# Ledger of designs, part 19: VH-VL binders against Protein RcaC (rcaC)

Target 1, 117 residues: Protein RcaC (rcaC), of Microchaete diplosiphon (Fremyella diplosiphon) (q01473r527to643)
Amino acid sequence: KVMILDDDQDWLRTLPTLLKPWGFKVTTLADPQQFWTVLQAVTPDALVLDVNMPQINGFELCQLLRSDPHWQRLPVLFLSVLTDPTTQNQAFAVGGDDYLCKPVKGVELANRILRRL
Below, E stands for the ipSAE of ESMFold2; O stands for the ipSAE of OpenDDE; V2 stands for 0.75 times the mean of E and O plus 0.25 times the DockQ between their complexes.

## First folded at step 4 (VH-VL)

Design q4e (framework fv_ifabotuzumab; at its last look DockQ between E and O 0.28; V2 from the best seeds 0.00; counts 0 for: pae E 6.5 > 2)
Fold by OpenDDE, look of step 6:
Structure q4e (fold): chain C 117 residues (1-117), chain A 120 residues (1-120), chain B 107 residues (1-107)
Amino acid sequence: as target 1 above (117 residues)
Amino acid sequence: QVQLVQSGAEVKKPGASVKVSCKASGYTFTGYYMNWVRQAPGQGLEWMGDINPNSGGTNYDEKFQGRVTMTRDTSISTAYMELSRLRSDDTAVYYCARDSYWGDYYFDYWGQGTTVTVSS
Amino acid sequence: DIQMTQSPSFLSASVGDRVTITCRASQGISSWLAWYQQKPEKAPKRLIYAASTLQSGVPSRFSGSGSGTEFTLTISSLQPEDFATYYCQQYYSYPYTFGQGTKLEIK
């Protein structure tokens, strides 16, 4: 099970299709304010996070996960349009397990997820 | 509307290099992979590689690795393909082609093609 | 690499004919297959994607079928503007590869 949080509706429509051939059960979420509710309900094996989102960004959510005894070990992969080294380094500094840039190939995203499971 | 406009025809000597450009318009350039496909006279289509215009990451067919370089300038929405150490069998029409975004990575839009002739 | 083999390489037919072009993949590619039409001195034009989905604006006489390793492009009733070269292409994995093409000529 993979949970994807991204405020971009186009990506939320596309990513499940990209991951389908690899057998992932994908749950998508656009609203970061519902993150914990959906996370508790779905209990994913991996999380794909966008970085830039309204109200709360992906880095902040990752830090919260890492401070939670129940979710501190959940694999977190960042997927963002941001390509600068500073942002990428920050992703790992907050506890992210991987960082991918948009656009992304399905096979690439799938392999990176599988590597963390 | 989406449009890909390529640079003009090139005539090169063996051993030289050629750099073809592909200017994109009508869509977000950094949001779609750009491919390069060539076609020798009277022959079929041959995929050379692609580039992520956002990250600059590339994927090349092994046939061209070490000889092809794909780059982009996001400020002018332009992709480039440079082929070095040219030989006669590199004579072909070179196309840029955009990947489809929505779960299908087939080529939905093509440039008009650039003829590259390599001869002594 | 995945090899794509088209058959036949050349095909002669008349207006109104039903024609079928086959494309075989050296390994399973699911439905990650596209068909293109190319006319002389022009860039290829997409006809079919996902093996069987007709591109918007393409006449309904064109259809695609198949999955796995065997695929077909069918023109139910050939029209004068359909004489051209057709290519299949897999986008299942790198490197992307094309069939060698099928030249459809007027009989």
Scores: ipSAE 0.673, ipTM 0.905, lowest interface PAE 0.6, mean pLDDT 94
Fold by ESMFold2-Fast, scan of step 4:
Structure q4e (fold): chain C 117 residues (1-117), chain A 120 residues (1-120), chain B 107 residues (1-107)
Amino acid sequence: as target 1 above (117 residues)
Amino acid sequence: QVQLVQSGAEVKKPGASVKVSCKASGYTFTGYYMNWVRQAPGQGLEWMGDINPNSGGTNYDEKFQGRVTMTRDTSISTAYMELSRLRSDDTAVYYCARDSYWGDYYFDYWGQGTTVTVSS
Amino acid sequence: DIQMTQSPSFLSASVGDRVTITCRASQGISSWLAWYQQKPEKAPKRLIYAASTLQSGVPSRFSGSGSGTEFTLTISSLQPEDFATYYCQQYYSYPYTFGQGTKLEIK
């Protein structure tokens, strides 16, 4: 099971189809305010997380997950339009397991997720 | 019109390095992955790796890990593949080939190939 | 790594013949398979992707079928310009892997 949080509706629409050949069950979420409710309901095996969203920074969510005894080991992969090394270094500093830049091939995203499972 | 134009043939000694270039035109260079594939004389095709020209992120076949480096220069729409510590069995034609994002995952355009000969 | 095995490795046929080349993957790859044609001393040319989708500009006598682990490339009526080596390739998993090739010689 994979949960995806991103405020870009085009990517949320595309990602489930892109990942379908690898057998992932994908839950998408656009609203960061629903994050904890959906996380508890879905109990995903991996999380794909955008960095910059209107109401919360993805790095901040990752830090909160790492502070939670139940979620501290959930694989977190960042997927962002930001390509700079500073942002990538910050992603790992907050406990992220991987960082990929948009656009991304389905095979690369799928293989990065599978590596973390 | 999409074109991938590669650098010319190279002759190298064992232990040397070779850097092959692939200049893209006719499309947005950062919108497609670039792959490198080689073919030894009389042999089949062997995938070496790919690069996302937008991010510079690379994926290599483990056989080449530690010897291959893929880079790009977005200002001139050019991808590079450098192979170090060359051996005689690295003698091959090296191709670049582009790969689509988002559902069209095939090598739709190929460079003409660069012949690399490693001999003493 | 996913192993791709083609059969036959060599095929001789006459103009007008129907020829079939088979490709087998060592594990399921869905429909993430492409077919390439390579003529002597030329770069490969794409023919088919997603197992059965024909590239724009490729003659309709070429077709692909299959899913999972068994795939076929068919040329319905062989022409002289079809003399070439044919390769299948999976793009389901890294590293991408190719079959060993099938050399087609026209009699």
Scores: ipSAE 0.416, ipTM 0.825, lowest interface PAE 3.0, mean pLDDT 88
Fold by ESMFold2, look of step 6:
Structure q4e (fold): chain C 117 residues (1-117), chain A 120 residues (1-120), chain B 107 residues (1-107)
Amino acid sequence: as target 1 above (117 residues)
Amino acid sequence: QVQLVQSGAEVKKPGASVKVSCKASGYTFTGYYMNWVRQAPGQGLEWMGDINPNSGGTNYDEKFQGRVTMTRDTSISTAYMELSRLRSDDTAVYYCARDSYWGDYYFDYWGQGTTVTVSS
Amino acid sequence: DIQMTQSPSFLSASVGDRVTITCRASQGISSWLAWYQQKPEKAPKRLIYAASTLQSGVPSRFSGSGSGTEFTLTISSLQPEDFATYYCQQYYSYPYTFGQGTKLEIK
């Protein structure tokens, strides 16, 4: 099971189909205000987070996950258009497991998710 | 609203080069691969290559390797395709096409096309 | 390079007919295939991606199926506005390649 939170709805519409051949069951979410409700309902095996979203920073969500004993070990992969090393270092500092710069090929994303499962 | 607007038609002599621009609006330019596809008169579609506009990295079909250069200027959200040493069989409509966030998978928005005519 | 072969190259059919266009890949491409419609003097329009996923806004009479090396585009009840050339495209590996096209003429 993979859960993806990103505010780009065109991207989210196509993702489940792109990942399905790899055996992933994908839940997408565009609204970060629903994050905790959907996370609890789905209980995913991996989480893909956009860094910059309205209202909520993806790094902040990851920090909260790492402070929760239930989600502390959930693999978190970040996706961002930002390429600078300080942003990438911040992703790992907050407990992220991987950082991918947009755009990324769907095959590469699938492989990165599999590596973290 | 996503929009791709290409530069105008060009007429070139054999041996010259052409540079076609594709200005993007309505989305984060650096978040999606940009592809270039051409279509000779009465013929099918031919993929030429793509560019990752964030990194500037490119992939070209071998048929065009050494003659094509794809670039971008992120400050004005514009992709470019330059084809050198033009021949008459390079006469075609050239399209830019944005693919999904995942790159190359399918072209969800296309430019209007730029007609390039190569004649002696 | 992965060659994409469409069949038929030309198709003439009547309004209301069921039309089937096939696309064969020279090697396995899983479901990494798109279908495009191109009307005269226009840029191509995406109909289907991931072999079977219908693009938003595309009429439900269009459908796609297949995986691996054999793929099919179906128009369940042909309409006059479906006059166009149809292309498949693999996006499994570089270089991306298109089929030769199927020109659909309405009788």
Scores: ipSAE 0.019, ipTM 0.646, lowest interface PAE 6.5, mean pLDDT 85
ESMFold2 (binder alone), look of step 6: mean pLDDT 91; pTM 0.931

Design q4f (framework fv_ifabotuzumab; at its last look DockQ between E and O 0.34; V2 from the best seeds 0.00; counts 0 for: pae E 6.3 > 2)
Fold by ESMFold2, look of step 5:
Structure q4f (fold): chain C 117 residues (1-117), chain A 120 residues (1-120), chain B 107 residues (1-107)
Amino acid sequence: as target 1 above (117 residues)
Amino acid sequence: QVQLVQSGAEVKKPGASVKVSCKASGYTFTGYYMNWVRQAPGQGLEWMGDINPNSGGTNYDEKFQGRVTMTRDTSISTAYMELSRLRSDDTAVYYCAREGYSDFGYFDYWGQGTTVTVSS
Amino acid sequence: DIQMTQSPSFLSASVGDRVTITCRASQGISSWLAWYQQKPEKAPKRLIYAASTLQSGVPSRFSGSGSGTEFTLTISSLQPEDFATYYCQQYYSYPYTFGQGTKLEIK
């Protein structure tokens, strides 16, 4: 199971179809206010998390996950257009397992998710 | 909401170069590959190459390698395609096209096209 | 390079007909196939991606099927606005390639 939180609706609409050949069961979410409810309902094996979203920073969510005994080991891959080393270093500092820069091809996204499962 | 607006028609002599612009709006420009596709009069579609507008990295069809340069200016959300050493068979409509959802190489939004005519 | 071959190249049909256009890849491309519609003097318009997923806003009379090397675009009840040229395109590997096109004309 893979859960993806990103505010780009065009990106989210095709993600289940994109990842279907790779055998993933994908849950997508655009509204970060629903994050905890959907996370608890789905109990994913990996989380792909956008860094910059309105209202909620992806790094903040990762920090909260790492503080929770139930979620502290959930693989978290960040996905962002930001390329600066400071942002990438912060992703790992908050406990992220990988950082991917947009745009990314579907093959590369799938391979990165597989490495963390 | 997504819009790609290309520069106007060009008339060129053989041996010259042409640079076509594609201004993007309505989305995060650096988050999606930009592709260039051309169509000669009465002919089908021909993919020329793409650019990762975040990194600036490019992939070109071998047919155009050495003659095509794809660039971008992220400060104005604009992609460029330059084709050099023009020949009469480069006469075509040139399209920019956004790669859909960054996860597939299909094109969900297209520019209006730029007609390039190469004649002496 | 992966060659994409469409058939037929030209097709005449009447309003209300069921129309099928076939696209064959020279090697397996899984489901990484898109269909486009192009009217004269216009940019191509997306119809279908991932072989069978209908783009939002495209009428449900359009459908796609196939996997591997054989793909079909179907228009279940042809409408006057459907007369256009149709292209398939693989995006399995670089370079991305298109079929030669199928021109659909009114009978």
Scores: ipSAE 0.063, ipTM 0.705, lowest interface PAE 6.3, mean pLDDT 86
Fold by ESMFold2-Fast, scan of step 4:
Structure q4f (fold): chain C 117 residues (1-117), chain A 120 residues (1-120), chain B 107 residues (1-107)
Amino acid sequence: as target 1 above (117 residues)
Amino acid sequence: QVQLVQSGAEVKKPGASVKVSCKASGYTFTGYYMNWVRQAPGQGLEWMGDINPNSGGTNYDEKFQGRVTMTRDTSISTAYMELSRLRSDDTAVYYCAREGYSDFGYFDYWGQGTTVTVSS
Amino acid sequence: DIQMTQSPSFLSASVGDRVTITCRASQGISSWLAWYQQKPEKAPKRLIYAASTLQSGVPSRFSGSGSGTEFTLTISSLQPEDFATYYCQQYYSYPYTFGQGTKLEIK
């Protein structure tokens, strides 16, 4: 199971189709305020997080996950339009397992998720 | 018109390194992955790896991991493939090939190829 | 790695003939297969992607079919310019892999 939180509606529409050939069951979420409710309901095996969202930074969500005894080992992959090395370094510093830049092709995203499962 | 123009032929000794360039034109360079594929004389096609020109992120076939480095320079829309510790069986034509993001990884445009000969 | 095997490795046919080239994947790849044509001393040219989608500008005599592990490329009426080596390629999984090639000679 894969959960995706991103405020980009085009990517939320595209990603399930991109990942379908690999058999992933994908749950998408646009509203970060529903994050914890959906996370508890879905219990995903991996999480894909955007960094830049209006209500909360993806890095802050990752820090909260890492401080939670139940979710501290959930694989977190960041997917962002930001390409700078300092942002990527911060992603790993907050406990992220991977960082990919948009646009991304399905085979690369699928490969990165599978390596973390 | 989309064009990929590669650097000229190279002759190298075993143990040397070679760096092949691929200059792109006619499209947004950072919008498409660039792949490298080689073909030994009389043999089939072999994928080496890809690079996302936007991020610089790379994926390599394990056979080349540790010997291959793919980079790009977005200011001149050019991708590079450097292969080190050359062996005689690295003699091949090396191609760059563009891959679409939205279409899940087919190669729609290819460079003309760069012949690399490793001898002695 | 996913192994791609083409059949036959060589075929000879006359202008106007219908020919079929088969490509078999060692594991399921959905429809994530492309076909390329390569003429001597030239770079490959894309013919088909997503198993059956014809590249714009490619003659309609070319068609592709299949899904999962078995795929076919068909040329319905061979023309002299179709002399070439044909390759299938999977893009379902890293590393991307190609078939060994099928050399087509028109007599």
Scores: ipSAE 0.461, ipTM 0.825, lowest interface PAE 2.2, mean pLDDT 88
Fold by OpenDDE, look of step 5:
Structure q4f (fold): chain C 117 residues (1-117), chain A 120 residues (1-120), chain B 107 residues (1-107)
Amino acid sequence: as target 1 above (117 residues)
Amino acid sequence: QVQLVQSGAEVKKPGASVKVSCKASGYTFTGYYMNWVRQAPGQGLEWMGDINPNSGGTNYDEKFQGRVTMTRDTSISTAYMELSRLRSDDTAVYYCAREGYSDFGYFDYWGQGTTVTVSS
Amino acid sequence: DIQMTQSPSFLSASVGDRVTITCRASQGISSWLAWYQQKPEKAPKRLIYAASTLQSGVPSRFSGSGSGTEFTLTISSLQPEDFATYYCQQYYSYPYTFGQGTKLEIK
C-alpha cells in the first residue's frame, strides 16, 4: 500500500496509473489537512510526499511523522519539482528516505519505493 | 498552444558531430520529458532517448550510448541532441517529441523535424 | 528489447472501407501502446494512447483495442485524408520501440 499526498491533481491522476504495473495499491490525497485521518485509515507501507503544499509543506509533515512513535519508521519519499541541492538536503535532514524530482517515470518511482520496503 | 520548433537542416561529413535544437513553447518546459526520434529516408521511426528537462537526467537507447548527448537549457526552454562520430546511416530526419503526461511514454507533440545528411 | 511487429506492412483500401491494422509485441506490454499517423514529409501525429484512448481532436472513426501482446487500430470508414503510414509504439519499458509501419494506400 502506497499513500500519495500532492496538491497537484494531475499527479494524483497520473501516479496510480504509473504504479499499477508493479502491483501497488495507491491511495491519493490532495488536502494536507486530511493527512492524519487518511494515514490512520489506510496504514500505508510507504508515503510519497510533495514538498510545496498549502498550509503545511511536506517537510513539516515528515518531521511530524518522525516524532510519532507509530509512524516514525514509515518510509517517506519526497516527490517535487524542486531540484536545488538545498531543498534536497533539507528533505533528508527532516527524515526523508528519498527524494525524486518531477516528472518521474513509473519504473523509477516504483523501484525507489520497493527499495524502501 | 504547444509548439516545438527545431533548428534547420544540417549537412555533415562522416566523423563529424551535429547538434540539433528544439525550442518548446506553450507549456512548462521542465514538466515533461523530451524525447528524440529519428527516421531514415523511407524507413520507420526509431527512438533515440529522452531527457528530464527538470533534473537533466537522460535515458538513451544502447544503440546510441557513447555517441549521443541530450541536454537542455531551461532558461530558454530548449532541448538539444548532439550526435557524434557521424556516419552515412545517420542520415535521417530527427524529431524532438514531448512525452505525454497521463501515462508517460507516448508522444503528444512533435517538432517539425531536422534533416541531417551525412555524406563524404 | 521489445519488438513490435505490424501487419500488414502495406494495405490497399477504398474510401468507406473498414480497415484494421495489427500490432504484436514480443512480450506483454499491458496497455502501454500508442498509435501514430504520419503523412509524407510531416511529423507523426498521435491517434491513440493507452491502447484504446482516443486523442482529443481525432475523428471517432479511429479506435484502438487490445492488451498484452495483441493490439489493433481500426478505421471504421476510411476517408480520403486517412491514407498515410501508421505506426504502433510501446512505452512499457525502455527502449521505446516502434512497429515497422503500415502504409495505407488508395486502391
Scores: ipSAE 0.713, ipTM 0.919, lowest interface PAE 0.6, mean pLDDT 95
ESMFold2 (binder alone), look of step 5: mean pLDDT 93; pTM 0.953

Design q4g (framework fv_ifabotuzumab)
Fold by ESMFold2-Fast, scan of step 4:
Structure q4g (fold): chain C 117 residues (1-117), chain A 120 residues (1-120), chain B 107 residues (1-107)
Amino acid sequence: as target 1 above (117 residues)
Amino acid sequence: QVQLVQSGAEVKKPGASVKVSCKASGYTFTGYYMNWVRQAPGQGLEWMGDINPNSGGTNYDEKFQGRVTMTRDTSISTAYMELSRLRSDDTAVYYCARDRYSYGLPFDYWGQGTTVTVSS
Amino acid sequence: DIQMTQSPSFLSASVGDRVTITCRASQGISSWLAWYQQKPEKAPKRLIYAASTLQSGVPSRFSGSGSGTEFTLTISSLQPEDFATYYCQQYYSYPYTFGQGTKLEIK
C-alpha cells in the first residue's frame, strides 16, 4: 500500500496509473487537512510526500510522523521539483528515507518504493 | 522536429577514456530522461544508464558502475557519457535515446550513434 | 537482472508471409515491453510499447500481444522493407534489458 500527498493535481492523476504495473495499491491525497484521517484508515507501507504544499510543509509532516511511536518507522520518500542540496539535506535531517526530483519515471519511483518495502 | 545529434567517431587505446556528446533539439531538454545504449559489432543492444537532465541524477547498470559517468549541460541541451579505462570489448556504437518521463514511454527518439573503436 | 530471450534468433520468410517473433522474460514484467526494429547501419526505431500499443506512423501490419512473461510481435503481410533485426526490451525494472535480437531475412 502506498499513500501519496501532493498539491499537484496533474501528478496525483498520473501516479496511480504509472505505478499500477508494479502492483501498488495507491491512495492519493491533495488535502493535507485529511492527512491523519486517511493515514489511520489506509495504514500504508510507504508514504510519498511533496515538500512544499499550501498550509503545510512535507518536512513538518515527516517530523510529526517521526515523533509518533506508531509511525516513526514508516518509510517516507519526498517527491519535489526542488533540486537544491540544502532542501535535500533538510529532507534527510527530518527523517526522510529518500528524495526524488520531478520529473520522475515510473520505474524509478517504483524501484525506490520497493527498496523500502 | 525532435533531433538527437551525437559527436563523431573516436579511436582510443586501451586504458584511455572517451566522452560522447548528444545534443538535443526540438523539445524541452529537461522534460525527458536521456539514456545511453551501446551495441558491439554483430551483437545486441545493451543499456548503460540514464540521466535526469533536470536534477543531474543518474542510474547505471552495475556492470559499468565505477567506469561510466553521465552528465549534462542544460544551457546547450547536451548530454554526455564518459567511459574510462577502456578495453577492447568496449568497441561499439554508442547511442543516446530519450525516455518520456510522465508515462514511462521508452526510447521514442534515438541519436544516430557514435562509433568508438578501442585498439592497441 | 531480468533476462529477455527471443525466439527464433534467425528467420527467413517470403514477402506476403505472416511472421511471428516471441519474447520471454525471466520474471513478470506486466505489459512493460517495447519492440524495436533496426535496419543495417541505422539506429533502432520503436515499433510498439506497452506490449501492444503501435507507435504512430508504424504500418498496421505490425502488432504486439502478451503480458507477464510471454510476448509476441507479429507482421501480418511481410514487405521487402521489413528486412531487419527486431529487439524486445523490458522497462519494468532497472537495469533495462533487451532480448538478443531476431534477424529477419526475406527469401
Scores: ipSAE 0.298, ipTM 0.787, lowest interface PAE 3.8, mean pLDDT 87

